# Ledger of designs, part 24: VHH binders against PI-PLC X domain-containing protein At5g67130

Target 1, 376 residues: PI-PLC X domain-containing protein At5g67130, of Arabidopsis thaliana (Mouse-ear cress) (q93xx5)
Amino acid sequence: CSNGNCQLLDSCSSATDCVSGLYCGDCPAVGRSKPVCTRGQATSPTSIINGLPFNKYTWLMTHNAFSNANAPLLPGVERITFYNQEDTITNQLQNGVRGLMLDMYDFNNDIWLCHSLRGQCFNFTAFQPAINILREVEAFLSQNPTEIVTIIIEDYVHRPKGLSTLFANAGLDKYWFPVSKMPRKGEDWPTVTDMVQENHRLLVFTSVAAKEDEEGVAYQWRYMVENESGDPGVKRGSCPNRKESQPLNSKSSSLFLMNYFPTYPVEKDACKEHSAPLAEMVGTCLKSGGNRMPNFLAVNFYMRSDGGGVFEILDRMNGPVLCGCETLSACQPGAAYGSCKNVTVQTRTPSMDSTAGSNSGGSYSGSVQFSRSLAS
Short names: E, the ipSAE of ESMFold2; O, the ipSAE of OpenDDE; V2, 0.75 times the mean of E and O plus 0.25 times the DockQ between their complexes.

## First folded at step 10 (VHH; framework vhh_rezetamig_d1)

Design r04 (from p02 with Y102P; at its last look DockQ between E and O 0.56; V2 from the best seeds 0.68)
Fold by ESMFold2, look of step 10:
Structure r04 (fold): chain B 376 residues (1-376), chain A 123 residues (1-123)
Amino acid sequence: as target 1 above (376 residues)
Amino acid sequence: QLQLQESGPGLVKPSETLSLTCTVSGGSISSGSYYWGWIRQPPGKGLEWIGHIYTSGSTKYYPSLENRVTISVDTSKNQFSLKLSSVTAADTAVYYCARELPGRRWDYPFDYRGQGTLVTVSS
């Protein structure tokens, strides 16, 4: 196949061989010798099933969303730290990311995004002023009036009112979901349609409890349970809660953040990580959460996989909860819960995976091409 | 003040073994409860963790590299070293030695790091 008609998992040789929403990606880590068309965009769950409480949906979240090669370099300084992503915040949002994990520091008489040590930022670990990233979020929310974005802050900002001033200066106060409307006792959140109607389309959480009262920024662990990140969070068969979190099966809060990324990111191994191992861990974390599906799935290198990746896994997380179907692509808008489309089984020549599906619900407009996807 | 310095060849042929030594000065690698690690940065990419060694000789390596990596310590010379076998062009990077903080609480857990040395794998 060629000329934009190659389907998911078809062999490819050029970036333009694959249908819209797919890219020609390799995954040597799984022993594959040739690139295949790989999914790079989400299916919007609200474009399929709208009107449910926010806590019924699962959203893609990027760990250290700012930590990529696109961030500007400081003059005369080599950046020497781990990267977690490969594209801009704008492109992440355009491809269907709806959660951003950001690490914020006092640095250079401003608030910066840094991937650093001991709550201190250095020139070689710094990425950029946080306001730059937040202005990308503002532009996205302005241009996409039905979309909702969540920001989780690892908060090392000590200046008084630092976060609230930062978000106001970025023009984000108009989208702010107020703490007073956040359920604290495990109740359902407002519906996504109510949130959109009220223009409450930005949820912001901090790791510092005092900032809820001081600045109106929600303390994360009042509203969600969260599993451990890093190597403990990717260990097969185990989904332990983070120290700050209540046990995952606690019903005292209504949201569930699932982390899935190793302690040390390695770009070339991410394609294997976001394949069968991630799908298995979703099942483990679902059980550990008392049969509560996670609402956020936080990953490094969100586009990397051996085929359907994080996006296919999100479809399988959303389908059962939103419409009672095996996957989101089987949901029928407006139909009764459990009324599912027929699944089309794709068969391939022996060199292709017969379980491949297409992303027919791609409402996103981001770029899925990587400059090195065929040169690596 | 503690200082770390990498040494070793800057050019290595494919299939050969990359060998680097880190010399620690201004402190002892036997003091405290720290890990002594190797990290690398391929061109245009972020850091990659290779592995570390504790002064007892206990090692941990990144799983996909563990069959090619050996890290060792020589306390009498106040040095630790990296050997990476069967190298390819994909192993071209700036290599750093570093002292790694225990506890895994930090995104960049190295409080002291060498200047770095570029190793190019090329015929």
Scores: ipSAE 0.598, ipTM 0.856, lowest interface PAE 1.8, mean pLDDT 88
Fold by OpenDDE, look of step 10:
Structure r04 (fold): chain B 376 residues (1-376), chain A 123 residues (1-123)
Amino acid sequence: as target 1 above (376 residues)
Amino acid sequence: QLQLQESGPGLVKPSETLSLTCTVSGGSISSGSYYWGWIRQPPGKGLEWIGHIYTSGSTKYYPSLENRVTISVDTSKNQFSLKLSSVTAADTAVYYCARELPGRRWDYPFDYRGQGTLVTVSS
């Protein structure tokens, strides 16, 4: 197959060979040297089941969303850092990412996105002014009036009212979900329908508690529980809470952020990470959270997979909660809870019978950015 | 202030062993609970983790390098070293030694890093 006709798990030579929503990628970590078409877009859960509280849905989040391996270098400076992504913020959003983790620093008399050390931004760890990424978010929210975006800030900004000013300058105030309306006792969030109607479609959290009162930016761990990041968070059979977080089974918070990325990002290993091991970890964290489904799944290199990737995992997270089915793809809009259609789970074996189950679910219209051609 | 400095040959032939030493000053390797690690950056790519050694002597390596990598500590010299055997062109990179924190307070797992040394694998 070629020229946009290749289906899921079909062999491909370029991204343009795959049908819309699919990406042409290899997975060396599982011994697959030849590229195949893999999922590149999420299914919109709200397009299938709408009108539920925000904390009933699971959304894809990108860890260090800005740390793009393809990001431009600063003039005359070599960047010395770990990369976590290989796609632009705009493409991430268009492909169904609804959570962005951003590291913000004071740098060069402005607020910059940096993947850095010791709480300080350097020329060799800097990416770009934060305002640029926020303007991408604004553009997306403007063009997509029913979408809700969540930003989590690892906050190293020290300038007074730095964040509030930054978001205002980016034109994001009009979408701001106010702290005063956030649940504090573990109650449900407003429905996604109500949030959209009120245009409260941007949730922003900071790691600095004082900024909630000072700037109206919500303190992250007041409103969500979070598992440990890095290697402890990807250890099989274990889902420990982050030190700053309440226990995962705490009823004081109604949001659950699941981190699933190793301490050291490895681009070539990500495709293996985003398969069976991730599915298993979701189960582990669900149990640790007292049968609470994570609302955010944070990953590196979100496009890399051996087939369904993080997108399939998201569907399996949303299905049980939203409609009582094993996967979101089995949900039937307007049907009773537990009324599931038969979906052929394309098991890993390239079975020839690509019955493209017409996932009648709403698909995102984003494009996939091609990763750097692995120079063979 | 803690300082780390890499030293070793800048040129290694294919199939040979790359050997680097990190000299630590301003603090003792034996003091505290830290990991002492090696990372590298191939040209045009991001940083890659190679491995580390704990103050107790326990080592961990990136799995794909495990058979080729040895990290050791010499407390008498306040140094730790990297050996990478059977090198190829793919091992060409700027190599950095670093101190890794046991806790994950920062996005970077290390708080101190050397200036780096370029090692080129060429015949």
Scores: ipSAE 0.852, ipTM 0.934, lowest interface PAE 0.5, mean pLDDT 91
ESMFold2 (binder alone), look of step 10: mean pLDDT 83; pTM 0.841

Design r05 (from p02 with Y108F; at its last look DockQ between E and O 0.30; V2 from the best seeds 0.00; counts 0 for: pae E 2.8 > 2)
Fold by OpenDDE, look of step 10:
Structure r05 (fold): chain B 376 residues (1-376), chain A 123 residues (1-123)
Amino acid sequence: as target 1 above (376 residues)
Amino acid sequence: QLQLQESGPGLVKPSETLSLTCTVSGGSISSGSYYWGWIRQPPGKGLEWIGHIYTSGSTKYYPSLENRVTISVDTSKNQFSLKLSSVTAADTAVYYCARELYGRRWDFPFDYRGQGTLVTVSS
């Protein structure tokens, strides 16, 4: 197959060979040296089941969303850092990412996105002014009036009113979900429908508690529980809470952020990470959270997979909660809870007959950016 | 202030062993609960983790390098070392030694890092 006719798990040579929403990629970590078409877009859960509280849905989040291996270098400076992504913010959003983790620093008399050490931004760890990314978010929200985006800031900004000013300058105030309306006692969030109607479609959280009162930016761990980041968060059979977070089974917070990325990102390994091990970890974290489904799944290299990837996992997270089915793809809009259609579980073995059932669910219209072909 | 400095040959032949030493000054390797690690950056790529050694002597390596990598500590010299055997052109990189902090708020696990040393694998 070629020229846009290749289906899921079909051999491909370029992204253009795959049907819309699929990405052409290899997975050396599982011994697959030849590229195949893999999922490159999420299914919109709200397009299937709408009108539920925001904290009933699971959304894809990109860890260090800005740390793109393909990001431009600063003039005359070599960047010395770990990369976490291979796609632009705009493409991430268009492909169904609805959560962005951003590391913000004071740098060069401005606020910059940096993946850095010791809480300081350096020339060799800097990416770009944060306002550039926020303008991408604004453009997306403007063009997609029903979408809700969440930003989590690892906050190393010390300038007074730095964040509030930054977001205002980016034109994001008009979408701002106010702190005053956020649930504080573990109650449900407003429905996604109500949020959209009120145009409260941007949730912003900071790691600095004082900024909630000072700048109106919500303190992250007041409103969500979070498992440990890095290697402890990807350890099989374990889902420990982050030190800054309340216990995962706490009823004081109604959002649950699940981190699933190793301490050291490895691009080549990500495709293996985003398969059975991730599905297993979701189960582990669900139990640790007192049978609470994570609302955000944060990953590195979100496009890397051996087939369904993080997108399939998201569907399996949303299905049980939203419609009572094993996967979102089995949900039937307008049907009673637990009324599921038969979906052919694409078994990992490329059996020829996998009729990718045209899930009539709302597909995102985003384009997949080609990751740098690792010159073998 | 803690300082780390890499030293070793800048040129290694294919199939030979790359050997680097990190000299730590301004603090003792034996003091505290730290990991002492090695990372590298191939040309035009991001950083790659190689491995680390804990103050107790426990080591962890990147799995694909595990059979080729040895990290050791010499407390008497306040140094730790990297050996990478059977090198190929793919091992050409700037190599950095670093102190790793686990369990802290920082996503970037290093608080101190050397200036780096270029190692080229060439015949």
Scores: ipSAE 0.878, ipTM 0.947, lowest interface PAE 0.4, mean pLDDT 91
Fold by ESMFold2, look of step 10:
Order: C-alpha cells, then sequence, then structure tokens
Structure r05 (fold): chain B 376 residues (1-376), chain A 123 residues (1-123)
C-alpha cells in the first residue's frame, strides 16, 4: 500500500503511506524489522460523550512533558540529562495529550523547567523558562475553547507567589479552575460541559501543600490517588500507591493518576511497554483502585508503540466508563448507556523476529526488579 | 572534590567487547552509601542508564542489556569497570562513569560524573 492508504498495522516505508492520523513507526524491541502504521493521535472522549463529571474520563498525560532533545541550549553548555519525550508541548496537545507533568525550579532569576537532582537546577539539566511552555498551553486553550488541560507540578519554586504570578503572566488565569470548586471528599467533579461553560479549563496541581492556601494552587494528593512511579509502577501484578497518596482504593478523593514508566527512561523499549504490558497493568491498577478506572495515564515517549499504543488503550479505558462499550469508538453520541455500534475489527500485523542476532532484548525496564525506594 | 575519569579504546568493531575503566580520585569507592554507575548518551539523544555496582560487588543492570553487560570493582585501585559484549552500531555513544545517589529517587541521581569518552562501533 502507499499514497495515504495504508491502514493500522500495514507495512510502510514513509509517513505518507499511512492514512491520516497514523505514523510509520518501528519497534525493534519486539523483533520487528519493518515499520508499520501506528496510531499517533487520541480520540477526544468529550467529542464522543460529554456531560459527565470530569472524574469519569481518562486523559493521556506526558511525564516530564518538557524533556526532549530539541529544547534550546544555554550558550556554551551541553545538556546532559535523561529525556522523556520526543516532541513539543504544542505537538503533544495537538495529538491529544491533555495532562502535562512539569518540574519547576528557581533558576537564572526566573522559573525554569529542569530534569535535575536535589531540588536544584544546573545549566546542564536546564531546558527553558517555564513561561515558554505555559504560553504554548495558553495558545492551545485559546484556539480550542472546549478543551481541558491538567498540569501537575513537581514544585521546587521558593520565591513567594512564584507559581501564581507565573501562570498569570502566561495569560492562564482566565482558564483557571479554582481550588474552591474542587471536590475534597470524593464527590464527583463538575461535568465537563459545566467546566467548559464557566471557562474553567485549566487544572493545576502542586506537590507543595502550602501553595494551596498561599497561592491558590491545589495540593495534588488532596484530590487524587496515585500509584508509584518508576520501576514499582511497571512491575507486573502490582500497583502500589505512592507515599504521598492515600491507598488507591480510598474514597477520600475522586481522581486517580496512573503512572506507567520505568525509573530510567529508555526510548527504544517504550514501543513494547506501551502495548500488551500496559493494557495488563491498566487491569491491575483498576483492581487495586477498587474498580476505579484511572483518570490520567502518564507515560514517557507517548507515541511509541507496536500498533495502537496508548491511544488504543485510552479508548478501551474510556469506552466502558463513558458509554458501557468495550472501546470509545463503539460509543454512540446521544444513545443510551450500553448501546454500542459495531466497529471494524482492528487487524494486528504478526510480530516478525528478524533481529534475533542483534541487541533487541526481550525485557523492559523494571520487569524483574522493583523497589519502593530509589535503589531499583 | 571527588573526580572520575573514563579510560579505554574509542573504537570497537562490531561483535567485539567494549571495555572501559573508571578511575576515582579525591575519595574512596568504598566510602558512603553510593552506587558506582555507567551511563551513556547516544548521538542526539538523552542519557541511558546501563547499570551500577555497590562496593560489596552487588550489581544491577538495565534489563535489556543485562545479558551483555558486566560491571566490576577493584577497591585496591579505586576503580570500577564496564564490559559490554557483542556490540553493534547501536552501542555508539559517549560513555560516562558516575557516582549514583542511594535511597532517594531523583530524576538525575548522579552527583559526580566523568568527562565522558566517545566509543564508536564501526567496521
Amino acid sequence: as target 1 above (376 residues)
Amino acid sequence: QLQLQESGPGLVKPSETLSLTCTVSGGSISSGSYYWGWIRQPPGKGLEWIGHIYTSGSTKYYPSLENRVTISVDTSKNQFSLKLSSVTAADTAVYYCARELYGRRWDFPFDYRGQGTLVTVSS
């Protein structure tokens, strides 16, 4: 196939071979020697089913969303740190990412995004002023008036009112979802329709509890449960809560953040991780959460997969909750819950093992060793 | 302050073994609660973690590399080393040795590193 006609999982040689919304990608980690068309865009769940509480939806979230090789360099400095993503915030939002994890620091007389240690940013771990990324978010919200974005901040900012001033300077205060409207006792959130009508389309959380009273930035773990990140979060059969979080089955908060990424990011293994292993872990975390579907799925290298990837898995997370169907694409707008349309059975190209003589590796990060501490 | 310095061949042929040594000065590899690790940066990409060793000889390796990698320590020379077997062009990178912090999870947990050495895998 060619000329934009290649379907999901068809072999391809260039991006233009695939139908719109697909990418021509490979996955050497599963032994595949030839690229296939893979999904590169989310289906917006609110475009299919709206009118439900915000805490009924699942959104794609990017871990360290700012951390990629293309970020500008400081003069005379080579950046030496781990990268977690491959494209800009604008591209992530255009492709259907609706959650951004950002690490913010006092640095260079400003607030910067850094992938660093000990709560301090260095020239070799710095990416860019945080306001640049936030202006990309503002532009997206302005151009897309029915979309909602969530930002989760790992917060190392010490300057007084640093976060609130930063977001106001980026023009984001007009989209701000106020802390006073956030449910505190596990109640439903406002409906996504209500949030859009009030223009409350930006949710911002911080890791520092004092910022809620001081700056009006919600303390993350008052409103959500969260599993462990890193290697403990990818251990098959286990979905333990993060230290700061209540137990995942607690009813004290109504949002559930699921992390699925290893302690150390590995780009070439992500395509394998974001396929059958991720689907199985969603089931594990659903059970650990007391049959509560996660509301955010946070990953590295979000476009990497062996087929439908995180996008297909999100459809399968949203379908049952939003409309009672096995996948979001089977939902019928305006129909009764459980009234599902027939969807074309997606075909999956058989895996090819033509790289057995090279370093193709059969394991992914953290698969056999898990730690609830840093040592894994 | 503590200093780390990589040494070893900069050019390795495919299917051979990459071998690097890290010499530690200004401190002892037997002191403190630290791991001694190897990380690498492929051209135009971010860092990749290879593995580490504790003074006792206990090792941990990145799973996809674990059958090709060996990290060892020689406390009498204050050195630790990396061997990576069956290399391909995909193993071309700048290799760094580093001291890795224990116990606390940080996004970049290395408080000291070497200057790095480029290793090219080429016929």
Scores: ipSAE 0.438, ipTM 0.786, lowest interface PAE 2.8, mean pLDDT 86
ESMFold2 (binder alone), look of step 10: mean pLDDT 83; pTM 0.850

Design r06 (from p02 with L101I; at its last look DockQ between E and O 0.44; V2 from the best seeds 0.00; counts 0 for: pae E 2.3 > 2)
Fold by ESMFold2, look of step 10:
Structure r06 (fold): chain B 376 residues (1-376), chain A 123 residues (1-123)
Amino acid sequence: as target 1 above (376 residues)
Amino acid sequence: QLQLQESGPGLVKPSETLSLTCTVSGGSISSGSYYWGWIRQPPGKGLEWIGHIYTSGSTKYYPSLENRVTISVDTSKNQFSLKLSSVTAADTAVYYCAREIYGRRWDYPFDYRGQGTLVTVSS
């Protein structure tokens, strides 16, 4: 197959061989030696089932969204830090990411995104001024008037009114979901339709409690439970809450942020982790949350998988909650809860292709090419 | 002032063992309770954590490397070392030794790092 005709798991030479929404990648970590089409875009859950409270949906979130392996280097310095993603904020949003975890620091007499330590940014851990990323978010919200974006800030900004001024300067105050409308006792959030009608389409949370009263930026753990991140968060069979969070089964807040990424990111392992292991952990965290489906799934290297990846898993998280079906693609808008359509999936193993005479080695990796936006 | 310095061969053949030593000066590796780690940066990529050794000798390694990696400490020489067996071209990187801050709670959790040494895996 070629020219946009290759289906999920079909062999491919480039992303343009694959149907829209797929890209061409491999997963040596599970022994797959040839590139195949893998899923690279989310299905928007509101495009299938609209009108429910915000806290009924699950959204893809990128951990350290700004920590992009392909980000430009600062002039004259070499960046020496860990990376968590491989593409721009614009591309992440176009592919259906709707949550961004950002680490913000006072740096260079400005607010910067840094992947650093102890509230201090260095030139070798710095990425860019935060306002550049926030302008990408503004452009997305402007161009996509029914979309809702959530930002989680690990906040090391000490300048007075630093966050509120930053977001206003980025033109984001007109989309701001006001703290006064956030449920505080585990109630349902407004419906996504009401949020869109009021243009309350940007949710912003900070890790610093005082910022809520001082700047109108919600303190994260008043509104959500969150599991432990890093190696404790990927232990099979366990989904413990982080220290700042109430227990995951607490009814004191309406949202549930699930982290699934190791303490130290390793890009080469992500394709294996974002497949069967992630699906199993979703089940574990669902039970730990008192049969409460997470509302955000935060990952590193969100496009890496051995097939359907985080995107297929999101469909399986949304289907049961939104329409009573095993996956979002089986939902029938307007039908009774649990009335599901048949979903036909062609299952195909990649073949061992051969080439004459000049091949060396026995392995290679696929190329990363970003697919067109899912949103219409 | 604590200083860390990597030493070892810059070129290693495939299937052989990469061997590096970190010499600590301006402080004692055996005093205090610290983690002593190895990290690497492949060309054009970010850091990868390899593992660490606690002052008492306990080790932890990144799971996918665990069967190939050994970290050890020699307190009499104020050194700790890395051995990575069965190397391939994928192990080409700049290797750094570093002291880890207690727990892995920060994005870049190393308060002291060596200059780095390039190790190339090539026939």
Scores: ipSAE 0.494, ipTM 0.807, lowest interface PAE 2.3, mean pLDDT 86
Fold by OpenDDE, look of step 10:
Structure r06 (fold): chain B 376 residues (1-376), chain A 123 residues (1-123)
Amino acid sequence: as target 1 above (376 residues)
Amino acid sequence: QLQLQESGPGLVKPSETLSLTCTVSGGSISSGSYYWGWIRQPPGKGLEWIGHIYTSGSTKYYPSLENRVTISVDTSKNQFSLKLSSVTAADTAVYYCAREIYGRRWDYPFDYRGQGTLVTVSS
């Protein structure tokens, strides 16, 4: 197959070979050297089941969303850092990412996105002014009036009112979900419908507690529980809470952020990470959280997979909670809870007949940015 | 202030062993609970983790390099070293030694790093 006709798991040579919403990628980590079409877009859960509290949905989040391996270099400076993504913020959002982790630093008399050490930004760790990314978010929210975006800030900004000013300058105040309306005792969030109606479609959290009162930016661990990041968070059979977080089974917070990325990002390994091991970890974290489904799934290299990838996992997270089905793809809009359609789980064996049932669910309109194939 | 400095040959032939040493000054390798690690950056790519050694001597390596990598510590010299055997052109990179701080809030797992040394694998 070629020229946009290649289906899921079909062999491909370029991104243009795959049907819309699919990505052409290899997975050497599982011994697959030949590229195949893999999922490149999420299913919108609200397009299938709308009107539930925000904390009933699971959203894809990108760890260090800005740390793009394809990001432009600063003039005259070599960047020395780990990369976590391969796609632009705009493309991430268009492909169904609804959570962005951003590391913000004071740098060059401004606030910059940096993947850095010791809480300081350097020329060799800097990416770009944070306002650029926030303007991308604003553009997306403006163009997509029913979408809700969540930003989590690893906050190394020390300038007074730095964050509030930054977001205001980016034009994001008009979408701001106010701290005063956030649940503090573990109660449900407003419905996504109500949030959209009120245009409270941007949730922003900071790692600095004082900024909630000082700047009106919500302290992250007051409103969500979070498992440990890095290697401890991807250890099979274990889902420990982050030190700054309340226990995962705490009822004081109604949001659950699940980190699933190793300490050291490895692009080539990500496709293996985003398969059976991730599904297993979701189960582990669910149990650790007292049978609470994570609301955010944070990953590196979100497009890398051996087939369904993180997108399939998201569907399996949302299905049980939203409609009582094993996967979101089995949900029937308007049907009673537990009324599921038969979905042929495309088992890994390339059987020819997998009529990918056109999930009539709302598809994201995003494009997939492919990493520059290093010309061998 | 803690300082790390890489040293070793800048040129290695294919199939040979790359050997680097990191000299630590301004502090003792034996003091505290730290990992001492090696990372590298191939040309035009991001940083890659190679492995680390704990103060107790316990080592962990990136799985794909595990059979080729040896990291050791010489406390008497306040140094730790990297050996990478059977090198190929793919091992050409700037190599850095670093002190790793696990379990801290920092997403970047290093608090100190050397300036780096370029190692080119060429016949």
Scores: ipSAE 0.867, ipTM 0.940, lowest interface PAE 0.5, mean pLDDT 91
ESMFold2 (binder alone), look of step 10: mean pLDDT 83; pTM 0.846

